# Designs tried in a protein design chat: VH-VL binders against GTP-dependent dephospho-CoA kinase. Part 22

Target 1, 172 residues: GTP-dependent dephospho-CoA kinase, of Pyrobaculum arsenaticum (a4wlj5)
Amino acid sequence: MTCYKLSRRRDLFAFPYPLTVWRDPPRSVEVVRDFVESYDIRHIYTVGDVVTRNFLEYGLAPTSVAVDEKTRRGIKVEGLGLYKRVIRVNNPPGYITEEAWAAVEEAVEGGVLIKVDGEEDMLSLAFIKLAPPRSVVAYGHYLGALVAIPVDWYRDSILRLFNYLEQCQQKA
Key: E = the ipSAE of ESMFold2; O = the ipSAE of OpenDDE; V2 = 0.75 times the mean of E and O plus 0.25 times the DockQ between their complexes.

## First folded at step 16 (VH-VL; framework fv_pritumumab)

Design B1 (from Z4 with light chain S30R Y92N; at its last fold request DockQ between E and O 0.79; V2 from the best seeds 0.82)
Fold by ESMFold2, look of step 16:
Structure B1 (fold): chain C 172 residues (1-172), chain A 120 residues (1-120), chain B 107 residues (1-107)
Amino acid sequence: as target 1 above (172 residues)
Amino acid sequence: EVQLLESGGDLVQPGGSLRLSCAASGFTFSSYAMSWVRQAPGKGLEWVSAISGSGGRTYYADSVKGRFTISRDNSQNTLYLQMNSLRVEDTAVYICAKDWFYFYGYFDYWGQGTLVTVSS
Amino acid sequence: DIQMTQSPSSLSASVGDRVTITCRASQGIRSWLAWFQQKPGKAPKSLIYAASKLEDKVPTQFSGSGSGTDFTLTISSLQPEDFATYYCQQYNDYPYTFGGGTKVEIK
């Protein structure tokens, strides 16, 4: 029953919300690491193949991750065997399907790799909504920055984006 | 194969000092927080200290704060516990534990431990 | 600090018995609770994370339940290898804390 479809204002979903790091890895990952250590962040969630690869490669092992494995620009994500629970979901572009939502509900508890058939980018909103306190949700900005959302500071503001989603009906 | 091997446990007098080591292998050491957990003879488990993957953040149980220092050398894949001003109640097997992720708090791997005895 | 109250401290049981061990947190910890098994002279072995998720290679007679403050480890049918001491551990926040342990003995 929880299914959302992007309806309008796609531009707001591409806004570089705080914290946005305009640096190439590994420095982008180092900035997030310094933040999580300074503010006692307990959980790190990554959405997207590039972000996930960079976090795993540069020593900031995420609690749970979501990838689509389209192998963009030849990127191979190593280290996914860390996750003991793998959940495969279908998620068309612009959607958060019921199965994707349910997968994120489990993933915020830790140890989950979500493999998305379709596009995973909207799952960052589900992570931001569902993550416990003291969490960071990280994803890539289309202009090349790393976005890292500390939910304690920005969840309520970002959840206003749900005003631009409409509820969809996903056939079982 | 993940392996955690503690060393440095010994018999020491009250007020003395001791340094424990934990040699880690089979994983990217710097990607995970590490902890020391202790178990006094005939007693349960007690978390002692934790350190972030980079070494930039440390945490201590109140019972050891100011006396123990956790550290790590990521180039040598080694975790340390410097124990100063030791007391009889610090007598325990000290066990090295690996966090499953950078920060999570569930230990997916445990060492076998090294015995510290504080006695006059 | 979050205190973990584990009960009972010991119990005697026979092979095939159903065993229930409880753990109560002094404040809400969501699902951030683990269960460990320890045999004499051995390191603790991880059984359950996130209150209910079974570790790899852990036999299915083990199960965990609960959230918030009240948690249960159940062994549905005791096997000879299950006689050990069991600990709960909260990992909601530092300092991490353990329950006092439950020794499961052969009757």
Scores: ipSAE 0.774, ipTM 0.893, lowest interface PAE 1.0, mean pLDDT 90
Fold by OpenDDE, fold request of step 17:
Formats: C-alpha cells, structure tokens, sequence
Structure B1 (fold): chain C 172 residues (1-172), chain A 120 residues (1-120), chain B 107 residues (1-107)
C-alpha cells in the first residue's frame, strides 16, 4: 500500500470513540476483556507501548502489537518475547509508510511485534483497515483513556478519516 | 518450561461420567485460552472444547455439546473437562493444548494426553 | 464447519527425500493454518503457524506455504527423526478442524 501522511486536523484522530474506557488498569483491560468475550472477538491488536504493556500485564495478550522502537514514553514493555515474528519499520510521526503497511498486513495474521522507529500512533488506522472480522484494535487516547475499536462496527466510519490523509512518498 | 499434564482418564461404561484435569505450569495460566483435543485409537485429531483465559467464554464441538463442560481454576492452574453421558465414540486420548494467545487458535504446547475408554 | 482435506493419507519415503503434504480448506481461512507432528505415544509438536511461519526450534527442512484454501507442508530433505504423522489444522473459526493426517513411513 502507498504511503499516507496526515495533512489535516490532527485533533480529529483523537476523537473519543464509543468504546473509550476512562479507567486505569487493571479495570480498563478487564472491561475490554469482558467486551471481547461478550461479542466473541477473535483478534486483538494493540498500538502503543502503554496499552500493549497493560494488556500483557493484565492477562489479555494481544494477537499482534505495534510499539515504538525509541520508547519515548520511558515504558519498558515486558512479555514481548511472546511474539515470534519481529518486524522493524521506519514510520515518522503522522505517517503510515509503505513498510508500515506491509508490517500491519502481516501482523493482522497474528503473532507479530512491529517495532516502529518513529511513531506508531497512525498504525491504529492501518490495523483497523486491514484487520479481519471479529477484531478489536486498542490504543491509548492522549487524555489517558483506553480506546478499543471493534472493527466490524466502526471500520467504515474510521476509514472515512483517510480523507484527511494524503498520499506521500516514503521518506528515506 | 511449559508443561501440560493430563489426568483422570479411565475405563467407564456408556452413560457414565468422568472428569479430566490438566495441570499447567511454566506460564501465566489465566492469560491464555486452553483447549481439549481428542484422538480416537488409530484415528485423527478432533477439537473438543476451548475456554478463554478468564473462563468467561467457552466453545464446544457439536459432538460434545450438552454433555461436556470445560472449565478452569486459574488459582490452581488447572483445566478441567467434565464429561457426562459418555458414549463409546468418546473413547480417545484426551489432550490438553495451550493457545498461543487469549483465543488465537494456534496451539504452541500440547500435553501427552490421558486415555478415556468407554466400553460396556 | 470448515472441512480440512489432507493428502496423502500416507506415503513412503527415504532419508533425504523431498516430501510434500497438502491441505485444502472447504472455505477461505486466510493464513490461519497450523501444521504439527505427532509420533506414536507422544504429544503433538507444533511445526508451523500462520501457514508459513516456522515454530521455534523446528528444523529448517520444514516449511509451509499457501493461503486461502490450499496449503502445503514441505520437508526438503527427510531426516530419520521426521518419520511421523503430520496434521494440518485451521483456526480461522470454531469449531477448529484438523486434516485427516499424513503418515510418513520409511520406504
């Protein structure tokens, strides 16, 4: 897939979605777990170091994850050895590079750790776009909430956000 | 090291009941789905049942629905299979399998199994 | 239910031979197919996940390929310890279903 760049209002991507959990772990993870079990979700993807750490720590191991290589948040994510396939990608802030797309395409099949040099936030959109049915994509809201997107319910709406992205050339 | 040890296999008559156990160690038990898979003598493998890490979600093969109950005690790191109304065709080695994730479906570890024989 | 058709049911081969086992799903299962090995009286051993990804500590003579409905397990050069029964399994949806198995015997 082609490179995309955020070219419009960045704040629109911080919109609190219906499944935003305004609780701290472990309760936030428990809420997502209960949701996953109630709606027979089969695939869980996390984007972000904190979210990934919390899910692993509190017993809801994601199928695949995307974390930043730079660990800008100062969070050490334990348990990443669970993932047998590690893909390293360059993804500048506000971008979804071609290599990031390729990594997510593989990651939706499961068992993948995407280590992002740059910023992983935009990969949430990539996961939502490419995730199979019965999937949840979870990431952290900047206000501290946990956002869990059931893909089957919100994919089309989320994909409209791509109208605020422009195609770009991958930066070397 | 991950270990799965099944127990409880026995000889029972048709219509009888039996409870199997799988003792798990070497990993955070409650974080992973667990499954039972069975293999009749000289036959292939058949998935029987699965349970989520918390136990809040269970799945059953049609062949055992209404008769078998999968459960787990996370405090004891033990998986169970309560088998009621046993039939001759339930005769098999019952194998405990660990899911790679919360319910991904790939079994990264297997037990050796315990033999259940249903015969008159 | 998703039916898995595995072929052949058995084959005879010699050490060093190239062995190919196929598995066909009755419907698309993406890459959610696993291969595993079983020896008599032993626990199954997982070999391949996601159709083509090799499990840890599995010898490199094993490889998996395919997506959608048609899958293949290949043993590039059969080793003495590779004589066993092999199974495919889909985990696209419940109920999980297995192929009928392929017994690889010594010629």
Amino acid sequence: as target 1 above (172 residues)
Amino acid sequence: EVQLLESGGDLVQPGGSLRLSCAASGFTFSSYAMSWVRQAPGKGLEWVSAISGSGGRTYYADSVKGRFTISRDNSQNTLYLQMNSLRVEDTAVYICAKDWFYFYGYFDYWGQGTLVTVSS
Amino acid sequence: DIQMTQSPSSLSASVGDRVTITCRASQGIRSWLAWFQQKPGKAPKSLIYAASKLEDKVPTQFSGSGSGTDFTLTISSLQPEDFATYYCQQYNDYPYTFGGGTKVEIK
Scores: ipSAE 0.888, ipTM 0.943, lowest interface PAE 0.5, mean pLDDT 93
ESMFold2 (binder alone), look of step 16: mean pLDDT 91; pTM 0.912
OpenDDE, look of step 16: ipSAE 0.871; ipTM 0.936
ESMFold2, fold request of step 17: ipSAE 0.768, 0.736, 0.735; ipTM 0.891, 0.882, 0.879
ESMFold2 (binder alone), fold request of step 17: mean pLDDT 91, 91, 91; pTM 0.908, 0.904, 0.910
OpenDDE, fold request of step 17: ipSAE 0.877, 0.873; ipTM 0.942, 0.942

Design B2 (from Z4 with light chain S30R Y92D; at its last look DockQ between E and O 0.95; V2 from the best seeds 0.86)
Fold by OpenDDE, fold request of step 17:
Structure B2 (fold): chain C 172 residues (1-172), chain A 120 residues (1-120), chain B 107 residues (1-107)
Amino acid sequence: as target 1 above (172 residues)
Amino acid sequence: EVQLLESGGDLVQPGGSLRLSCAASGFTFSSYAMSWVRQAPGKGLEWVSAISGSGGRTYYADSVKGRFTISRDNSQNTLYLQMNSLRVEDTAVYICAKDWFYFYGYFDYWGQGTLVTVSS
Amino acid sequence: DIQMTQSPSSLSASVGDRVTITCRASQGIRSWLAWFQQKPGKAPKSLIYAASKLEDKVPTQFSGSGSGTDFTLTISSLQPEDFATYYCQQYDDYPYTFGGGTKVEIK
C-alpha cells in the first residue's frame, strides 16, 4: 500500500469513540476482556507501548502489537518475547509508510511484533483497515483513556478519516 | 518451560462420568485460552472444547455439547473437562493444548494426553 | 463447520526425498492454518502457524505455503526423524477442525 501522511487536523484522530474506557489498569483491560468475550472477538491488536504493556501484564495478550523502537514514553514492555515474528519499520510521526503497511498486513495474521522507529500511533488506522472480522484494535488516547475499536462496527467510519490523509512518498 | 500434564483417564461404562484434569506450568495460565483435543485409537484429531483465559467464554464441538463441560481453576493452574453421559465413541486420548494467545487458536504446546476408554 | 481435506492419507518416502502434503479447506480461512507433527505415543508438535510461519526450533526443511483454501506442507529433504503423522488444522473459526492426517512412512 502507498504511503500516507496526515495533512489535516490531527485532533480529529483523538476523537473519543464509544468504546473509550476512562479507567486505569487493571480495570480498563478487564473491561476490554469482558467486551471481547461477550462479542466473541477473535483478534486483538494493540498499538502503543503502554496499551501493549497493560494488556500483557493483565492477562489479555494481543494477537499482534505495534510499539515504538525509541520507547519515548520510558516504558519497558515486558513479555514481548511472546511474539515469534519481529518486524522493524521506519514510520515518522503522522505517517503510515509503505513498510508500515506491509508490516501491519503481516501482523493481522497474528504473532507479530512491529517495532516502529518513529511513531506508531497512525498504525492504529492501518490495523483497523486491514484487520479481519471479529477484531479489536486498542490504543491509548492522549487524555489517558483506553480506546478499543471493534472493527466490524466502526471500520467504515474510521476509514473515512483517510480523507484527511494525503498520499506521500516514503522518506528515505 | 511450559508443561501440560493430563490426568483422570480411566475405563468407564457407557452413560458414566469422568473428570479430566490438565496441570499447567511454565506460563501465566490465566492469560491464555486452553483447549481439549481428543484422538480415538488409530484415528485423527478432533477438537473438543476451548475456554478463554478468564473462563468467561467457552466453546464446544457439537459432538459433546450438553454432555461435556470445560472449566478452569486459574488459582491452581488447572484445566478441567467434566464428561457426562459418556459414549463408546468418546473413547480417545484426551490432550490438553495451550493457545498461543487469548483466542488465536494456534496451539503452541500440547500435553501427552490421558486415555479415556468407554466400554461395556 | 469448516471441513479440512488432507491428502494423501499416507505416503512412503526415503531419506532425502521431497515430501508434499496438501490441505484444502471447504471455505476461505485466510492464513489461519497450522501444521503439526505427531509420533506414536507422543504429544503433537506444532510446526507451522499462519500457514507459512515456522515455529521456533523447527528444522528448516519444513515449510508451509498457501492461503484461502489450499495449503501445502513441504519437507524439502526428509530426515530420519521426520517419519511421523502430520496434520493440518484451521483456526479461522470454531469449531476448530483438523485434516485427516498424513502418515509419512519409510519406503
Scores: ipSAE 0.883, ipTM 0.943, lowest interface PAE 0.5, mean pLDDT 93
Fold by ESMFold2, fold request of step 17:
Structure B2 (fold): chain C 172 residues (1-172), chain A 120 residues (1-120), chain B 107 residues (1-107)
Amino acid sequence: as target 1 above (172 residues)
Amino acid sequence: EVQLLESGGDLVQPGGSLRLSCAASGFTFSSYAMSWVRQAPGKGLEWVSAISGSGGRTYYADSVKGRFTISRDNSQNTLYLQMNSLRVEDTAVYICAKDWFYFYGYFDYWGQGTLVTVSS
Amino acid sequence: DIQMTQSPSSLSASVGDRVTITCRASQGIRSWLAWFQQKPGKAPKSLIYAASKLEDKVPTQFSGSGSGTDFTLTISSLQPEDFATYYCQQYDDYPYTFGGGTKVEIK
């Protein structure tokens, strides 16, 4: 996979896609847990420091995670020692770089912590594209909600957002 | 450190019942699925049962379905296996195994096991 | 249920030999395949997850490969401590199932 960058229609990337949970952390994680148990979900991926911390803290251990550790409001994520493979990538804001794609491709198989130099937000789209069946990809909405995408139902719809990305040239 | 300690293995007669326990420590117990795996003397491994971190979902091998019940008490960090209508074929070492994540299926930690012998 | 066919059931080898063990799944399981080592009277020891990824502290003579239905565990140069029984396990879905095992014996 090649580099992509956000080009237009930023509003569509900020839309609160299903499932969006407008509740504070223990309850937000509990809703996702109930969903994964009810709908035969086998893999959970989190993108973002706050989401990752909440899932680890409130008892829904994700299969793989992506964090930047520098852009969240001073939040330290405990429990990252669970992940046996740490991959560091450069990923400028608004991009999905070639190295980010490669990291996510490995991470969907499990046990990976991706540490992003730059911004990790766009990696949620990479996870949604590459996640196996029976997966949920969870990330934070900028207005404070938890978004959890069950890929079996919504992958194709969400991937239409790639129409608003442009290929780029990224030396990495 | 993660510890899984099984207990409750015993000699029982066919048709009898037995309850196994697995005491867990060193991790947030409710965050992970747990499984029982068994091994008959001189034989290979057989997965028996699993339970989700919350206890809300359970899974069984066909060989034990309807006879065995997996459960957990997250306040006591303990996994259980209630075994009813025991048969000679259930003779095995029963091993507690921790899922690496909430659901994944690779076991990152195994207990030592407890021996169940079903004999008249 | 997903059946795992493991071959061979046993083999004899000398220290330093290259050993290969195969597993075949009855349906595609992507990379959801683990390998375990077990010595007599001991609990299984995890070696490989996700078909090819080494568990912590597993010696580098071990490697795994394959995806879909066909998987291989390779011991590149057999060491004295590697004489054991090896099992594959699929974890694509419940019920999880194991291969029948491969006993690796010293000549």
Scores: ipSAE 0.780, ipTM 0.897, lowest interface PAE 1.0, mean pLDDT 90
ESMFold2, look of step 16: ipSAE 0.769; ipTM 0.891
ESMFold2 (binder alone), look of step 16: mean pLDDT 92; pTM 0.910
OpenDDE, look of step 16: ipSAE 0.867; ipTM 0.935
ESMFold2, fold request of step 17: ipSAE 0.764, 0.776; ipTM 0.890, 0.895
ESMFold2 (binder alone), fold request of step 17: mean pLDDT 91, 92, 91; pTM 0.902, 0.911, 0.901
OpenDDE, fold request of step 17: ipSAE 0.878, 0.873; ipTM 0.942, 0.941
ESMFold2, look of step 18: ipSAE 0.772; ipTM 0.893
ESMFold2 (binder alone), look of step 18: mean pLDDT 91; pTM 0.910
OpenDDE, look of step 18: ipSAE 0.881; ipTM 0.938

Design B3 (from Z4 with light chain S30R Y94R; at its last look DockQ between E and O 0.87; V2 from the best seeds 0.80)
Fold by OpenDDE, look of step 16:
Structure B3 (fold): chain C 172 residues (1-172), chain A 120 residues (1-120), chain B 107 residues (1-107)
Amino acid sequence: as target 1 above (172 residues)
Amino acid sequence: EVQLLESGGDLVQPGGSLRLSCAASGFTFSSYAMSWVRQAPGKGLEWVSAISGSGGRTYYADSVKGRFTISRDNSQNTLYLQMNSLRVEDTAVYICAKDWFYFYGYFDYWGQGTLVTVSS
Amino acid sequence: DIQMTQSPSSLSASVGDRVTITCRASQGIRSWLAWFQQKPGKAPKSLIYAASKLEDKVPTQFSGSGSGTDFTLTISSLQPEDFATYYCQQYYDRPYTFGGGTKVEIK
């Protein structure tokens, strides 16, 4: 898939969407678990080290995950050995590179750990775009909340955000 | 090492009841969905039931719906299958299977099974 | 429900032979197809997930391919320990359904 770059309206990605959980773990994970069970969700994808850690720690193992290889957040994620396929990708901040797209394409099938050199935040959009039905994509809000996107309900709305992205060439 | 050990299989009359158990070890039990799969003698495999890690969600095959109840005790790392109104066609080896994730559907580990025989 | 049609039901082969088993789904299941091995009196062993991904500690002579409705398990060079029954299983949707199985026997 084509490389995309965030160039305008960055504030749109900082918006707390409807399924934003402002509670701390473990309650935040419990809320998502209850949702997953209530709506028969089959696939859970997490983007971000903290979210991934919390999900694993509190018993809601994501189907696939995207984390950064950097310790910028000071978080050590345990339990990543669960994922049998590890894909390393370069993804600069504000981008979805072609290799990131390819990694997410594989990851939506399950069992994939995407290790991102750069920033993984934009991969949430990639997961939302490519996730199968009955999926939830979860990521951390910059204010500390947990955002969980039920894809079947919000995919079309969120995909409109792509109108604010520019096609790009992958950075060398 | 992940281990799944089924027990409770027995010979019962049609209309009878039986409860199976699956003792799990080697993983965080409550984090994963569990399933029962059965295999009639000389036949293929049939999915019977599944339960979420927390136990809050259960699913059943149409062939056992209303008669079987899947449950779990996460404090004991044990999966259960309560079978009521048993029929001859329920005769099978009942195998417990561990889901790879919370409810993904791929079973990464299986037990050896326990034999349930329903006969007059 | 999704029906899985597995073929052949049985085959005879010799050590070193290339073995191919096919599984067809009644509807598209993307890549949510697993293969596993079962030996008499033993627990089933998972071999392949996501149609083509090899499970841990599974020998490299095993491979899976396909997407959508048609899937294939291949044993490139049959080993003595590979004589067993093989099943496909879809986990695209519940109820999970299995193929009828393929018994690989020694020729």
Scores: ipSAE 0.858, ipTM 0.930, lowest interface PAE 0.6, mean pLDDT 93
Fold by ESMFold2, look of step 16:
Structure B3 (fold): chain C 172 residues (1-172), chain A 120 residues (1-120), chain B 107 residues (1-107)
Amino acid sequence: as target 1 above (172 residues)
Amino acid sequence: EVQLLESGGDLVQPGGSLRLSCAASGFTFSSYAMSWVRQAPGKGLEWVSAISGSGGRTYYADSVKGRFTISRDNSQNTLYLQMNSLRVEDTAVYICAKDWFYFYGYFDYWGQGTLVTVSS
Amino acid sequence: DIQMTQSPSSLSASVGDRVTITCRASQGIRSWLAWFQQKPGKAPKSLIYAASKLEDKVPTQFSGSGSGTDFTLTISSLQPEDFATYYCQQYYDRPYTFGGGTKVEIK
């Protein structure tokens, strides 16, 4: 089974990889929509509550999404009823657990909401690894930007980050 | 509750023109691609055309390319199909279909359709 | 264009029968295949997406399987309401294409 743990060079995981959009929503979502239409992107995956909320709210419905169970008090991501398959996983900070990896394997086919107990941010790497051609994986940068990774152009470069993960074993 | 209601089907002569409409409700119209699918009497389903949620990209089946124009008015939640240079082979029930996501291609909701008959 | 070959074009069956309908794509479409049910004069009704995932409120006698090029729809025990025409549809790429349909009739 596949399990990864962040080990070293955490700075590289925070790098603002292309395409990084330094604009507030809805403008940030509009930039990604223009890209999706211009390059015939077929699949959009979002990781994180804020990114997912913004895409659903501003008219760019993602193919599958990953959010955590820790919704900010008084704020919920609306529109998650769109996803007919809901998978719950445990994923500690800095990990991609076996169950999270398996959930992403299913999610890249579409129509999946992954609800993460723990932290979901490392799942963006799993999506980037596993997404089909003509996909975009979007997540939030800690400085407030939207990062949208078109896998056809950047998957191989970003997968070098796996050199800084260790394999692990966890209970299912 | 998602509802799609087509209108504008009629009897027309070969070479004529017709505009179909599909009124949408129960969802955020601009967030989803929309398609027209047709079904000739007693025949199977044929995808005709699609348009992105913004209206910025359109796609057509080869059988209608150059003759049909898909459009949408997101302020009125309405999808359109302008059909020009109609042929007898275009006789069908035309059905409005909603994409499940922005560009996924699976239709989670369908209208009842409107009949277009092209005959002399 | 991706051609969808659906067979049989019709079949006769009795209530309680197991029914299998097949669909073949002219190239690999991964799991991006849907199944629809249509009764005369009605809009198509979605049954299965992603080759094997049941739509909401679809009865469990329906199941789908396959990936790549070869797909099946199975009705494990045919019910009176299941006499209809069934279509597969690929949504791997535009133009989205349908199989020719399979009419399931009373024997």
Scores: ipSAE 0.685, ipTM 0.854, lowest interface PAE 1.6, mean pLDDT 89
ESMFold2 (binder alone), look of step 16: mean pLDDT 92; pTM 0.924

Design B4 (from Z4 with heavy chain F103M, light chain S30R; at its last look DockQ between E and O 0.88; V2 from the best seeds 0.81)
Fold by OpenDDE, look of step 16:
Structure B4 (fold): chain C 172 residues (1-172), chain A 120 residues (1-120), chain B 107 residues (1-107)
Amino acid sequence: as target 1 above (172 residues)
Amino acid sequence: EVQLLESGGDLVQPGGSLRLSCAASGFTFSSYAMSWVRQAPGKGLEWVSAISGSGGRTYYADSVKGRFTISRDNSQNTLYLQMNSLRVEDTAVYICAKDWFYMYGYFDYWGQGTLVTVSS
Amino acid sequence: DIQMTQSPSSLSASVGDRVTITCRASQGIRSWLAWFQQKPGKAPKSLIYAASKLEDKVPTQFSGSGSGTDFTLTISSLQPEDFATYYCQQYYDYPYTFGGGTKVEIK
């Protein structure tokens, strides 16, 4: 798929979406778990080190994950050995590179750890676009909340955000 | 090392009841969905039932719906299958299987199974 | 329910042979297809997940391909320890369903 770059309206990605949990773990993970079970969700994808760690630690192992493993996020993610396929990609902040797209395409099938050199935030949008039915994509809000997107309900709305992205080349 | 050990298989009359157990070790039990899969003698594999990590969601094959109940005790790392109103066609080796994730559907580990025989 | 049609039900082969087993789903299941190996009196062994991804410690002579409705398990060069029964299974949706199995016997 084509490289995309966030060039305007960055605030749109900071908006708290419907399933935003303003509780700390483990309660935040429990809320998502209850949602997953209530609505018979089959696929869980996490984007971000902290979110991934919390899901693993509190018993809601994601199907696939994207992390950058940078110390700036403050917490080391454990339990990543669960994922049998590791894909390393370069993805600058505000981008979805072609290699990131390819990694997410594989990751939606399950069992994939995407290690991102750069920032993984925009991969949440990639997961939302490519996720199969009955999926949830979870990521961390900059204010500390957990955002979980039920893809079947919000995919079309969220995909409109692509109207604010520009096509780009692999390199920023 | 992941281990799954089934028990409770026995010979029972049609209409009888039986409870199977699967003792799990080597992983965080409550984090993964578990399933029962059965195999009639000389036949193929048939999925029977599944339960989410917390036990909040259960699934059943039509062939056992209303008769079988899947449950788990996460404090004991044990999966159960309560089988009521047993029929001859329920005769099979019952195998517990571990889901790779919370409810992904790929079984990465299997037990050896326990034999249930329903006969007059 | 999703029906899985596996073929052939049995085949005879020699060590070193290329073996191909097919599985067809009654509807699209994307890549949510697994392959398992089972030997008599033993627990099933997971071989392939997501249609084409090898499980850990599975020999490289095994490979899986396909997407949608048609899937294939290939053993590029059959080894003595590969004589067994193989099953496909869809985990696209409940109820999970298995193929009928393929018994690979020694010729």
Scores: ipSAE 0.886, ipTM 0.944, lowest interface PAE 0.5, mean pLDDT 93
Fold by ESMFold2, look of step 16:
Parts: C-alpha cells; structure tokens; sequence
Structure B4 (fold): chain C 172 residues (1-172), chain A 120 residues (1-120), chain B 107 residues (1-107)
C-alpha cells in the first residue's frame, strides 16, 4: 500500500537541487551526457514531456520515462516507440498514487513508458527513491532549467522531502 | 528497421592488423552505446568492447586491452574496431551489437558478424 | 569480473519436453540478466531481458526467472524451432560476460 500526498512545505519541492542546468537544449542535455559518461551512470530516467523529448532528440536515450497525456499538454514527443512496455496510471496533482508507485517500481528495471493521466511531476520523487545505484533522474524546473539528480550523491538529502508527504486516504 | 552490417573480416597473420566496420541504419546512431562481441569457431560468446553514444567513453575486455581500439563516426553511422597485434586466439566471428538505451547494457539488435581468421 | 556459470553445457530432448537451463553469477547482479538463442551460422536472437521480461514476438513457451545470483530459463514445451544453443548474459557491469552456453539437441 504505497500512496503519498503532498501536505506541506511545497517550497522545498521546488528547490533547484544539484545538478541544475540553466542552459537551453541541446547544451542542457550535453551537460548531463558529459556527467553520465564521466561518472559511469547506467540508468537515465526522465519525468516530463519536454525533458523526455529533449533527451530523445539530442542523443541521450533514457532507460525509462514518464510523461503526461499529450492531449492535456499539447506537446508532441517523438520516439516513444522505443519503449516496449507502456503503463498508464492515474495520478492527481500533488500525489504519488499506488498505481503510479507500482509503475515506477517496474520502470526502474528499464524499458518502460509511463503515461500519466493527471500530473507526472511527483513521480520524480518515486524514481529518486526507487532507482538503482548509478542512476540519474531528470525533470524540468518550473523556472525553465533542467534538473538532473545523480542518486548516488543526493538521494538521501532529497528523500527527506518524504517527511512533508502523508499517506493517502484509503478509498473503498 | 534496425540493421547492423559488419565488414572487414579477413585472413591475417599473427602480429597483423585489421579494421572492422559496422554500418548502422534504422535508428539514431549517436543515442546508443555500441559493442563488439566475438565468437570463436565452435565456442561461446565473448564481449570485446563497448563505446558510449557520443564516443566519449570506451570499455575493453582484458584479453584485448591495449591491442584493440573501438571508435565510432556518428556522422557516418559507423562503428569501428581497430585490431592490432593479432593473435591466433583472436580468431572469431566479430558481431556488432546495439544497446537498447544510452548505456543500459542489454543488446536489442545484433549484426550477422564478420569472420576474422588469424593463422600462420 | 563477474563470472557466469551456465548449466548444463548440453542436453538432449524431444519435442514437447520441458527444459530448464540455469545460470549463476559470481556476485549479485540484481535483475540485469538477458537470455539469447543462437542457431548455427546465425546471429544471437534476444529472448528475455531483465531476467524475466519476454522480448517482442518471442513465443510464450519461453520464460525467465530469478534475481541476484541464480537465474533460470524455462522452455515449457519444446517446439522444433527451439533446438539451438542458449546463452545468458549479465549486463550489471563491464566487462559484460556470458555463460558458456547450453546446446539443446533433438533426442
């Protein structure tokens, strides 16, 4: 039974954690690629349509990805046929639902496209929690930067944010 | 359709050199690591070398380190293996393999291979 | 280096038989193990990734299981096209390594 709801201290969830890259693509993706190669990162996870499009377009194919529905955002992400396992989940804003959590548990093993009905941004926390060693989790900052979290260095610090989440109310 | 076509296999003497090529098509070449895998006649598979999508990082099996150089030309969608100081035990079919993702390690596509024979 | 011990090295079986092939890693590799099928003169064909996930278009008689150090490929009912050599491969860390192979022959 794993379900989380954002409760308080929303400001801490918006902090631009290391690594935050304030460059436009393709340079933003190139910085992450240099990091991935320099530190022998094996798993790359992207959360968000823009981040996922940029990684696929600029030559850094992610291990698994999470995007919301195209119809809601109007953004077209090409190349999603790469992922042979597609999981659709419901995930309201501010939540990590049981089904979203389970989808991330599968996605960290590789080859998964998670299509989120709702908002996908909280799934970055699930990826950071569940990713194996030598992983990077990348998502967009609301002010336009690319955030790329190397979990070996920053997982513990970021997981403190779970103290500001609470269990979801159980539905019959 | 993903295609990997190896070429350059030949008969060479011990101590000789040979350059293998793998022509890739049907995917964005620079987005994926590539590997060479070899198979000696009648024997099993042995991973030889890998290179990251950008070409910025390379890996080698101990048996070939210092003698073989993996490289790629992303503008020509071609993977290379420069083999120097060849030994009889390097005799094998050399197979080009594509990583499913940037550096994941599972090979989702394999070439047919090119035969290298090292003998006196 | 991570050593992969695959057994048996060969076996003889009939169409319809259940076949089990094992692969053991010298250290934990979580689920980063693949199974490949190879016929003489042909490139390896991918069957299973992540220890248990079936590749596209791979028939349902194939299944994989295991994590950590002990892994199994099962062919629930051999078909005529399944007589081949099977390899496991770890992709946990470089150098990637293969098991020695299991040749499945017709009895």
Amino acid sequence: as target 1 above (172 residues)
Amino acid sequence: EVQLLESGGDLVQPGGSLRLSCAASGFTFSSYAMSWVRQAPGKGLEWVSAISGSGGRTYYADSVKGRFTISRDNSQNTLYLQMNSLRVEDTAVYICAKDWFYMYGYFDYWGQGTLVTVSS
Amino acid sequence: DIQMTQSPSSLSASVGDRVTITCRASQGIRSWLAWFQQKPGKAPKSLIYAASKLEDKVPTQFSGSGSGTDFTLTISSLQPEDFATYYCQQYYDYPYTFGGGTKVEIK
Scores: ipSAE 0.689, ipTM 0.857, lowest interface PAE 1.5, mean pLDDT 89
ESMFold2 (binder alone), look of step 16: mean pLDDT 92; pTM 0.912

